# Designs tried in a protein design chat: miniprotein binders against q96jn8r1131to1294. Part 25

Target 1, 164 residues: q96jn8r1131to1294
Amino acid sequence: TLEFLENHGKNILLSNGNRTATRVASYNQGIVVINQPLVPQLLVQVRIDFLNRQWTSSLVLGVITCAPERLNFPASACALKRAAWLLRGRGVFHNGLKICEKFGPNLDTCPEGTILGLRLDSSGGLHLHVNGVDQGVAVPDVPQPCHALVDLYGQCEQVTIVNP

## First folded at step 15 (miniprotein)

Design U87
Fold by ESMFold2, fold request of step 16:
Structure U87 (fold): chain B 164 residues (1-164), chain A 93 residues (1-93)
Amino acid sequence: as target 1 above (164 residues)
Amino acid sequence: SDAFRLFFEARRIIERGGDPEEALKKMKEAFELFIKEGNLEFAAFTAIMIVELLKKLGKDPEEIKKWIEIAIELAEKAGNKWLVELARKLEKE
């Protein structure tokens, strides 16, 4: 069963059998990681449950390739300087550096109810799904094992893991 | 869910320096719904926030004591160490 890992950002409170992550303070410290690495057969999906439109930026979605159980998470995912590929806004970032200007929808404008998915293809390509629709390859060759990450940043106050 | 909408509405009031009585009312309503849903983590956290609001409003110490006991019991039932620590801290203050 897919759950958020017990090791998470310090402003997160997990509920619903660790399938719901809520940021209960501030605008950051909201990193969560899925408790199983991605494999080609696995589609990890989260629904955006609650947004605070006061903020300009919203959630960050992506993968890390280092072991998440003992990782000391930074205040925001964008401060990850190694072993990280992140989708933020419309951009793709590797270790804090923008490597693609526009990929998929602008995450900062996704409304409540949006279902965002991550999966690997057979070549190690990282795909984004939005409301069931494959947006294509965001990152062509992610080392395995890798772990799906969500940063409940800014606007994003709650996400829930949902079945495909 | 309705519980979380009430919770976040109360959080917005608190964040913006709004009316603590209105925030308290919404938090109590959210608490009842979290209990009904079996969401022990958020029932406990909401009870903790209710205590903070009651203290801010200068409410009866007996009501505050009751809510502290509720928060501790629910945090322990949830098995969340961070919530237990937060709830037990309320006894000291």
Scores: ipSAE 0.803, ipTM 0.919, lowest interface PAE 0.8, mean pLDDT 93
Fold by OpenDDE base, fold request of step 16:
Structure U87 (fold): chain B 164 residues (1-164), chain A 93 residues (1-93)
Amino acid sequence: as target 1 above (164 residues)
Amino acid sequence: SDAFRLFFEARRIIERGGDPEEALKKMKEAFELFIKEGNLEFAAFTAIMIVELLKKLGKDPEEIKKWIEIAIELAEKAGNKWLVELARKLEKE
């Protein structure tokens, strides 16, 4: 089953069989990684459970291609400078560099209850799903294996892995 | 869940420097709901938060002791090392 790894940001408390991640302090140190690597046609989804709108930025969603169990997590996903493809706001980032200016909906404005999904297609393209709707290819060719990453940053205080 | 709503409301009060009595009330309510839901991790964590609030408020040492014991027990049942460590530290503060 899909779960968050026990190696996670310092302000995260896992619950619900490690399927729910809650940031219990501050606004950062909230990175979590899903245990199973993404494989073609596997849709991994998380639901935004709780938001704190005092912050401007919200969660970051993406994938990493390094070994997640040994990763020393920085305070935020934005500080990952290698092996990282991230969706932040409306932008797509690779190792900290913006590679797409406007893609899909603005993650900073997604309300509670929004279900965000990641899926690899047969060509290695990484797709973003929002409430079950395929938003298209965010990254055309992602190295495999890769793991889905969620940064409970700023507004985002809790997410839960949900089944399609 | 309602438990988490109460939890976050209590946390908001604490973060804003609001009334710790109100935070305590909400945290205790959250605790009861987490117990009912079988959420051992957050039952333990809320118990820890309750201890911290009770200490801040200068409440009855016996009540504080009771909640420390609850926190430790639940943390152990949850099997979460971090929670166990946090709960054990409460005895030394």
Scores: ipSAE 0.856, ipTM 0.934, lowest interface PAE 0.5, mean pLDDT 95
Fold by ESMFold2, fold request of step 16:
Structure U87 (fold): chain B 164 residues (1-164), chain A 93 residues (1-93)
Amino acid sequence: as target 1 above (164 residues)
Amino acid sequence: SDAFRLFFEARRIIERGGDPEEALKKMKEAFELFIKEGNLEFAAFTAIMIVELLKKLGKDPEEIKKWIEIAIELAEKAGNKWLVELARKLEKE
């Protein structure tokens, strides 16, 4: 069963059998990681449950290739400078450097109820799904194993793992 | 859920400097719903927030003591060590 790891950002409180992550303070310290690596048959999906529109930026999605169980997470995913591929706003970032200007929808404008998915294809391509619709390959060749990450940043106060 | 809707509504009131009595009412309603849902983590966290609001409002010390005990019990039942630490800090203050 898919859960968020107990090792997470300092402002996260896990609930619902570790399938729901809530940021309970501030605007950052909200990194969570799925408890098993992505494999080609696995679609990891989270629903945006609660947003606070006081903030202009919202959640970040992506993958890391280092083992997450003992990793020291930074305050925000954008500070990950190694082994990270991130979807932020409309951009795709590798180790803090923008590698694609526009991919998929603008994550900063996704409403409550949006279901966001990550999966690998058989060639290691990272796909984003939005409400069940494949947005195509965000990153063509992600090293394996890699681990799905969500940063409950800014607007995003709660996400829940949902089944495909 | 309705519990989380009420919880976040109360958080917005607190963050924006609104009426702490209204925030307290919403937190108590959220608490009851978290209990009914079996969400022990958020029942405990909400109880902690209720204690902080009661102290800010200068409410009856006996009511405050009752809510501290509730927060500790629920945090222990949830098995969440961070929540237990947070709840036990309420006893020191």
Scores: ipSAE 0.794, ipTM 0.914, lowest interface PAE 0.9, mean pLDDT 93
Fold by ESMFold2, look of step 15:
Structure U87 (fold): chain B 164 residues (1-164), chain A 93 residues (1-93)
Amino acid sequence: as target 1 above (164 residues)
Amino acid sequence: SDAFRLFFEARRIIERGGDPEEALKKMKEAFELFIKEGNLEFAAFTAIMIVELLKKLGKDPEEIKKWIEIAIELAEKAGNKWLVELARKLEKE
């Protein structure tokens, strides 16, 4: 079954059989990684459960291609300068560099209850799903294996893995 | 869930320097719901927060000791080493 890895940001407390991640302090140190690599038939979905609107930025969603079990996570996903493709706000980032200005919805405005999904297509294209609706290819050719990552940043205080 | 709603309401009060008695009331309500749900991790963490609020309010040391024991027991039952360490630190302070 899909779970968050025990190796995660320092401010995360996992619960619900490691399917729920909660940031229990501060605004950062909230990186979590899904325990299985993405494969074409696997849709990883998380629901935004709780937000704190006092912050302006919200969660970051994406993938990493380095082994996550022993990785020393930075305070925020945006500090990942290698092996990372990230969706933040409306932008798509590769290793800290914005490669697309606008893709899909603005993650900073997604309300509680939004279900965000990631999957690979057969060509290695990374797709974002929003409430079950495929937003298309965010990143055309992601190396495999890769793992889905969520950074419970700023507004985002809790996400839960949900089945498609 | 209602437990998490109450937990985050109490956290907002604490973060904004609001009334710790109000935060304590909400944390105690959240604790009971986390127990009912079987969410041992958050029952333990909420108990830790309750201890911190009780100490801040200068409450009865015997009540504080009871909540520390509750936090440790739940953290151990949850099998979470980080929670056990947090709860055990409450005994030193």
Scores: ipSAE 0.811, ipTM 0.922, lowest interface PAE 0.8, mean pLDDT 93
Fold by OpenDDE base, look of step 15:
Structure U87 (fold): chain B 164 residues (1-164), chain A 93 residues (1-93)
Amino acid sequence: as target 1 above (164 residues)
Amino acid sequence: SDAFRLFFEARRIIERGGDPEEALKKMKEAFELFIKEGNLEFAAFTAIMIVELLKKLGKDPEEIKKWIEIAIELAEKAGNKWLVELARKLEKE
């Protein structure tokens, strides 16, 4: 069963069998990691449940290749400088460096109800899914094992893991 | 859910420096709905928020104690260590 790990940002409260993550304070400290590592053909999806439009930025989605159980999470995913491939806005980032300017929809403008998914293909390519539609390869070769990461940042106040 | 909508509305009031009485009302409503939904984590957390609002408003100590007890009980039932710690800390404030 896919769940968020108990090791998470300090402003996160998990509920619904650890399938729902809610940022209950401030605008940051909202990183969560999904328990099962991504394996080829496993589609992991989260739904944006609630947004607070007081901020301009929204959730960050991606993967980490370090052990998530012992990770000391920074205040935001943007501060991850190693073992991290992140989707923020329309950009793709690796260890804090932008490696792609425009990919998929702008995550900062995804409305409530949007379902975002991550999937590895057989070649190690990381795919983004939006509302069930494969947007293509965001990262062509991701080291394994890796875990899906969601940063409930800024506008994004709640997400829930959903089944495909 | 409706419970979460109320919860976030209450938070918005607090964050914007609005009427704490209104926030309290919404939090209590949210609490009831979380209970009905079986969401023990947020029932507990909402109870904690209610305590904080009651303290801020200078409400009846007996009511405050009641909600602290509720918060602790629900946090324990939820099995959430963080919530338990938060709830117990309320007794020491």
Scores: ipSAE 0.848, ipTM 0.932, lowest interface PAE 0.6, mean pLDDT 95
Fold by OpenDDE base, fold request of step 16:
Structure U87 (fold): chain B 164 residues (1-164), chain A 93 residues (1-93)
Amino acid sequence: as target 1 above (164 residues)
Amino acid sequence: SDAFRLFFEARRIIERGGDPEEALKKMKEAFELFIKEGNLEFAAFTAIMIVELLKKLGKDPEEIKKWIEIAIELAEKAGNKWLVELARKLEKE
């Protein structure tokens, strides 16, 4: 069963069998990690449940290759400087460095109800799925094992893990 | 869910400096729905928010005490240490 780990950002409250993450305070401290590591062809999906349009930036989606249970999460995913591949806006980042300027839809403008998915292909490429549509390889050759990470940042106040 | 919708609406009111009485009303409604949905975590958290609103509004100490007890009980039932800590802090204030 896919769930968010108990080790999460300070402003997160988990519910629904740890399948729903809600940021209940401020605009940050909202990082969550999915318990099961990504394996080839496994599609992990989260739905954006609630947005607060007060902010410009929204959720960050990606993977980490360090042990998530012991990770001391920073206030935002952007502060992760090791073992992190992240999708923010339309950009792809590795350890805080932008490695791609434009990829897929702008995560900052995805509306409520949008289903975002991550999947590793057989060659280790990390794919982004949006509402069931494969957007292609966001990051090639991602080290394994890796865990899906969601940063409920800014606009994004709640996400839920959904089954394909 | 409708419970979450009410919860976030209440939060928006608070964040925008709106009427705390309206926020309180919505939080209480959200609480009832969370209970019905079996969402113990958010029932507990909403109870905590209700306490804070009641204190802000200078409401009846007995009502405040009641909601603190509810918050603690639900937090314990939820098994969430963070919520338990938050709820217990309300007694010390």
Scores: ipSAE 0.856, ipTM 0.934, lowest interface PAE 0.5, mean pLDDT 95

Design W91
Fold by OpenDDE base, look of step 15:
Formats: C-alpha cells, structure tokens, sequence
Structure W91 (fold): chain B 164 residues (1-164), chain A 83 residues (1-83)
C-alpha cells in the first residue's frame, strides 16, 4: 500500500492511514515522501485536496534517490541540493538548479481536485501525469531506486494519495 | 575549480531569486537568496554572501516565518565572521 513515510516535514500531519498529508502551519516545512520506491510502470498519484490562497506558489513533485527514512528535510524542496529531481511550476530542477524552463502544465495553477502522477518508464524516464494524461518525460534517466516526493508548499495545504 | 562551481551555483540561485521576485513569490525569493548566500560563502566570497544574506533577511522579515528568519540571521553571523 502506498503511504507517506513518517519521516516528513515539521508542519505535516498525516492522516487517513498516512495517505493524506496536511500542512498545518505556515507555508513550508511540508515535504513528504511516498514509502514505496518508484519502479517501472508503477503510477503514483496524489490529489490536490486543499489550496490556501493566502500563500503563493504551490506543490512541488519529484523524486529523490537517497534513503528517505533518514533524510533531514529542509524547509522547502528547493533546498534539496543532492539526489533530487523536482517539478515546480513548469520547470524541472535537479539538485536545486533549473534544468528545464518549460515542461508541462504549470503546477502552480493546478486547481483543487487535480490528480498528479509520477511514473517511471522502462528506460528510466520520469513521466508526469495530470488527471490521467501522460505529459511526457520530465526527466529522461532517473537513478533507481528513487522515491516520489511531494512538497506541500505555499498554496498547497493537503494532498492525498489516490489509486489509478 | 570547486570554488568556481560554487560561485556559479550561487549566481544561479540569485537568478532564481530574481525570477521569484518578478512573480511575486517572495518566500521563494528569500529562500533562493539564502541558498545563494550559502554557496557564495562556501565559494570563499563572504562579501557576496553578505549581500545575498541581507536580501534574504529583508524578504524574510516581511514574508517569511520566524524559523526561516532565524536561519538566515544565523548564516549572516557566520558570514560576518569571515569578512
């Protein structure tokens, strides 16, 4: 069963069998990691449950290739400077630096109810799914094993893991 | 060199900070300035680090939270030790 790990950002409260993450304070400290590593053809999806418009920006999606159980999470995903591939807005980031300006839909403007997915293909390409639609390869060759990461940042206050 | 690479990363983070400012994402702007400051310091450029850290702190005071502000101020103190 896909769940968020107990090792998470300080402002996160897990519920619903650890399938729902809620950021209960401020705008940051909202990183969560899904327990099972991404393997080829496994589609991991989260639904944006609540947006708080008092903040700017929104969630970050991506993967980490380090052991998540022992990771000391920074306050925000942008500060992950190793073993991290992230999708924010329309950009793709690697270890904090932007490697692609425009990839898919703007994650900052996804409304509540949007279902976002990550999937590795057989070649190690990381795909973004939006409401069930494959947006293509965001990262062409992701080291394995890797774990899906969600940063509940800014507007995004709650997400839930959903089955395909 | 390692220092050169760190310096380049610092500049990249600063660029990202500016992008965030343009979008009105002041929290991220502060965070990227702090990252820039960290890298600049590691690159052996405390003067530049100081500049970035100050920018981070200014934004943090207005838009950040107490924890982040404290972190930024702690970095500033470290930078001052190397000036």
Amino acid sequence: as target 1 above (164 residues)
Amino acid sequence: SKEEDLFKEAEEFAKLALEMLERGDYMYAAEYYLLAAEEALEAGNPELAFEYARKAIELAKKYGNEEFLEEAEELLEKIKEEL
Scores: ipSAE 0.856, ipTM 0.929, lowest interface PAE 0.6, mean pLDDT 96
Fold by OpenDDE base, fold request of step 16:
Structure W91 (fold): chain B 164 residues (1-164), chain A 83 residues (1-83)
Amino acid sequence: as target 1 above (164 residues)
Amino acid sequence: SKEEDLFKEAEEFAKLALEMLERGDYMYAAEYYLLAAEEALEAGNPELAFEYARKAIELAKKYGNEEFLEEAEELLEKIKEEL
C-alpha cells in the first residue's frame, strides 16, 4: 500500500491512513515522501485536493535517491542540494539547479482535482503523468532506488495518493 | 576547483532569485538568496555571502515566516564572523 512516510515536513498533518497530506501552517515545511520506491512500470499518483490562493507557486513533484526515513527535510524542496530531481512550474531541477526550462504543463497552474503521476520506464526514464496522460520523460536516467517526493508549497495545501 | 564550483552554484542560485523576483515570487526569491549566501560562504567569499544574505533577510522580513527569518539571521551572523 502506498502511503506517505511519517518522516515529513513540520507543517504536515497526515490522515486517511497516511494517504492524505495537509499543510496546516504557513506556506512551507510541507515535504512528504511516498513509502514505496519507484520501480519500473509502477505509476504513483497524487491528487491536488485543496489550493489556497493567498500564496504564490504550488506543489513540487519529484524523486529522491537517498534514504527518505533519515532525511532532515529543509523548509522547501528547492533547498534539496543532493540526490533530488524535481518538477516545479514548468522547470526541471537537479540538486537545486535548473536543468530544463520548459517541460510539460505548468504545475503552478494545475487546478484542484488534477492527478499527477510519476513512473519509471524500463530505461530509467522518469515520466510525468497529468490526469492519466503521459507528458514524456522529464529525467532520462534516474538512479534507483528512488522515492517520489511531494512538496506542498505555497498554494498547495492538501494532496492525496490515489490509485491508477 | 571545488571553491570555483561552489561560487558558480552561488551565482546560479542568485540568478534563480532574480527570476523569482521578476514573477513576484518573493518567498522563493528569499530562499534562493539564502542558498546563494550559503554557497558563497562555502566558496570562501564572505563578502558576497553577506550581500546575498542581506537580500534574503530583507525579503524574509516582508514575506517569510519566523523560522525562515531566524535561519537567515543565523547565517548572517556566521558570515560576519568570517569578515
Scores: ipSAE 0.854, ipTM 0.929, lowest interface PAE 0.6, mean pLDDT 96
Fold by ESMFold2, fold request of step 16:
Structure W91 (fold): chain B 164 residues (1-164), chain A 83 residues (1-83)
Amino acid sequence: as target 1 above (164 residues)
Amino acid sequence: SKEEDLFKEAEEFAKLALEMLERGDYMYAAEYYLLAAEEALEAGNPELAFEYARKAIELAKKYGNEEFLEEAEELLEKIKEEL
C-alpha cells in the first residue's frame, strides 16, 4: 500500500494511515516521499486538498534516485543537489538546476481537487499525469530505483495519496 | 575544473533568484541566493558568496521565516571566516 514515509519535512503531519500529508507551519519544510519505488505500471497519484493562495508558488513534484531513509531533507526540494529530478511551475529541474524551461502545465496554478500523477514508462521516462491525462515525458531516462517526492511548498498545504 | 563548474552553478542559482524576484516570489529568491552563496563559497570565491548571502539575508528579514534567516546568517559567518 502506498504511504508517505515517516522520514519527511519537519512541518509535515501525516494522517489517514500515512496517506495524507499536511504542512502545519510556515511555507517550507514540507518534503514527503512515497514509500514504494516507481516501477512501470505503477501510477502514483496525489490529490491537492488545500491551497493557500496568499503564497506565490505551489507544490513541487518529482523523484529522488537514492534510498530516502538515508537523506537529511533540506527545507525545500529546490536545494536537493543530488539524485533529484523535479517539476516546479512549468520547468524541469535536475539537482536544483533548470534543464527545461517549459515542459507542460504550470503546477503553481493547479486548483484544489487536481489529481497529479507520476509514473515511469518502459524506457525509464518520467510521465506527469494531470487528472488522469498523460502530459508526456518530463525526464527521458530517470535512474532506477527512484521514489516519488512531493514538496508541500507555499500554496500547497495538504495532499492525499489516491488510487487510480 | 571543479571550481569552474561550481562557479557556473553559483551563477545559475543567481539567475534563478533574479527570475523569482521578477515574479514576486521573494522566498524562492532568497533560497536561490543562499544556494548561490553556498556554491560560490565552495568554488573558492568568498567575496561573491558574501554578496549572495547578504542578498538572501536581506530578503529573509523582509519576507522569510526565522529558521531560514538563522540558516542564512550562519552561512554568512562561515563566509566571513574565508574572507
Scores: ipSAE 0.808, ipTM 0.902, lowest interface PAE 0.9, mean pLDDT 92
Fold by ESMFold2, fold request of step 16:
Structure W91 (fold): chain B 164 residues (1-164), chain A 83 residues (1-83)
Amino acid sequence: as target 1 above (164 residues)
Amino acid sequence: SKEEDLFKEAEEFAKLALEMLERGDYMYAAEYYLLAAEEALEAGNPELAFEYARKAIELAKKYGNEEFLEEAEELLEKIKEEL
């Protein structure tokens, strides 16, 4: 079963059999990681449950390619300077630096109820899904094994792992 | 060289900070300035690191949280030792 790892940001409370992550303080310290590595047939999906529009930016979605179980997470995913491929706003980032200005929808404007998905294709390409619709390849060749990561940043206060 | 690469990365983080400022995203602007300061310090340019850290602290006082401000001020003190 897909769950968020117990190793997570300091402001996260896990519930619902570790399938729901809530940021219970501040705007940061909200990194969570999915327990199973991505494989081509696996679509990892999270639903945005709660947003607080007080903040300007929202969640970050992506993958890390190093072992997540004992990693010391930074306060925010933007500070992951190695082994990280992230989607923030409309940008794609590798190790903290922008490699693509525009991919898919703007994550900062996704409303509550949006279901965001990550999947590897057979060539190692990372696909974003939005409400079940494949947005295409965000990153063409992600090293494996990799794990899906969500940073419940700013607006995003709760996400839940959902089945396809 | 390693220092040249770190300096270039510091400049890229500072550019990201400016992009965030332009969008009104002041907390990310502060975070990117702090990353720029860290990279500039590792690149052996404590004067540039000081300027970036000061910018991060100014934004953090207005928009950030106490934990981030403490981290930014700790970095500033470390940078001052290298000036």
Scores: ipSAE 0.814, ipTM 0.903, lowest interface PAE 0.8, mean pLDDT 93
Fold by OpenDDE base, fold request of step 16:
Structure W91 (fold): chain B 164 residues (1-164), chain A 83 residues (1-83)
Amino acid sequence: as target 1 above (164 residues)
Amino acid sequence: SKEEDLFKEAEEFAKLALEMLERGDYMYAAEYYLLAAEEALEAGNPELAFEYARKAIELAKKYGNEEFLEEAEELLEKIKEEL
């Protein structure tokens, strides 16, 4: 069963069998990691449950290749300077730096109810899915094993893991 | 060299900070300035690190939370030790 690990950002409260993550304070300290590593053809999806317009920006979605159980999370995913590939806004980031300016839809403007998915293809390419639609390869070669990461940042206050 | 790479990384973070400022995301701007400061310090350029940290703190005071402000101020103190 897919669920969020107990090792998470300080402002996260897990519920619903650890399938729902809620950031209960401020705008940051909201990183969560899904327990099962991504394997080829497995689609992992989260739904944006609640947005708080008091803040700017929104969730970050990506993968990490380090051991998630021992990871000391920074306050925000942008500060992950190793073993991290992230999708934020329309950009793709690797270890904190931007490697692609425009990819897929703008994550900062995805409304509540949007379902975002990550999937590895047979060649190690990381795909983004939006509401069931494959947006293409965001990262062409991701090391394995890797774990899906969600940073509940800014507007994004709650997400839930959903089955495809 | 390693220092040159760190310097370039610092500059890239500073560019990201400016992009965040342009879109009105002041907290991300502060975070990127702090990252830039860290890399500049590690690159052996405490003067540049100081300027980035100052910008991070200015934004943090206006838009940030206490934990981030404390982190930025702690970095500033470390930078001052290298000046």
Scores: ipSAE 0.852, ipTM 0.929, lowest interface PAE 0.6, mean pLDDT 96
Fold by ESMFold2, fold request of step 16:
Structure W91 (fold): chain B 164 residues (1-164), chain A 83 residues (1-83)
Amino acid sequence: as target 1 above (164 residues)
Amino acid sequence: SKEEDLFKEAEEFAKLALEMLERGDYMYAAEYYLLAAEEALEAGNPELAFEYARKAIELAKKYGNEEFLEEAEELLEKIKEEL
């Protein structure tokens, strides 16, 4: 079953059989990683459960292409300077640097209840799904294996892994 | 060269910091200035690294980012060793 890894940000509390992640302090230290690598037939989905609109930015969603079990995570996903492909706001980032200005919806405006999904296509392209709707290819050729990553940053205080 | 690439990355992080300032996202602005400082230091430009780190610290102090402030101050002390 899909679960968040026990190796996670310092402000994260896991619950619901490690399928729910809550940021219990501050605005950062909220990185979580899904325990199984993405494969073309796997759609990893998380639901945004709780938001705190006092913050400007919200969660980051993406993949890490190195083994996540023993990584020493930075305070925020934006500081992942290697092996990372991330969606933040409307931007796509590789190793912390912006490679696309606008892709898909603005993650900073997704309301509570939004279901966000990640999957690989047959060419290794990384797709974003929003409420079941494929937004297209965010990253055309992601190295494998890779794991889905969520940074419960700023507004985002809780997400839950949900079935497709 | 490696140093020229690192300097270019420092400039890109500084541009991201300015984008965050424009949006009013001062915590991300501080984080991107700190990344710019790290890259400038690795590029062999401790004077520029100092300038970026000071910007990150200023934002952290103004907007109440105490956890981040301690990290930024540690980097600033490392930068000072190379000035």
Scores: ipSAE 0.779, ipTM 0.897, lowest interface PAE 1.0, mean pLDDT 92

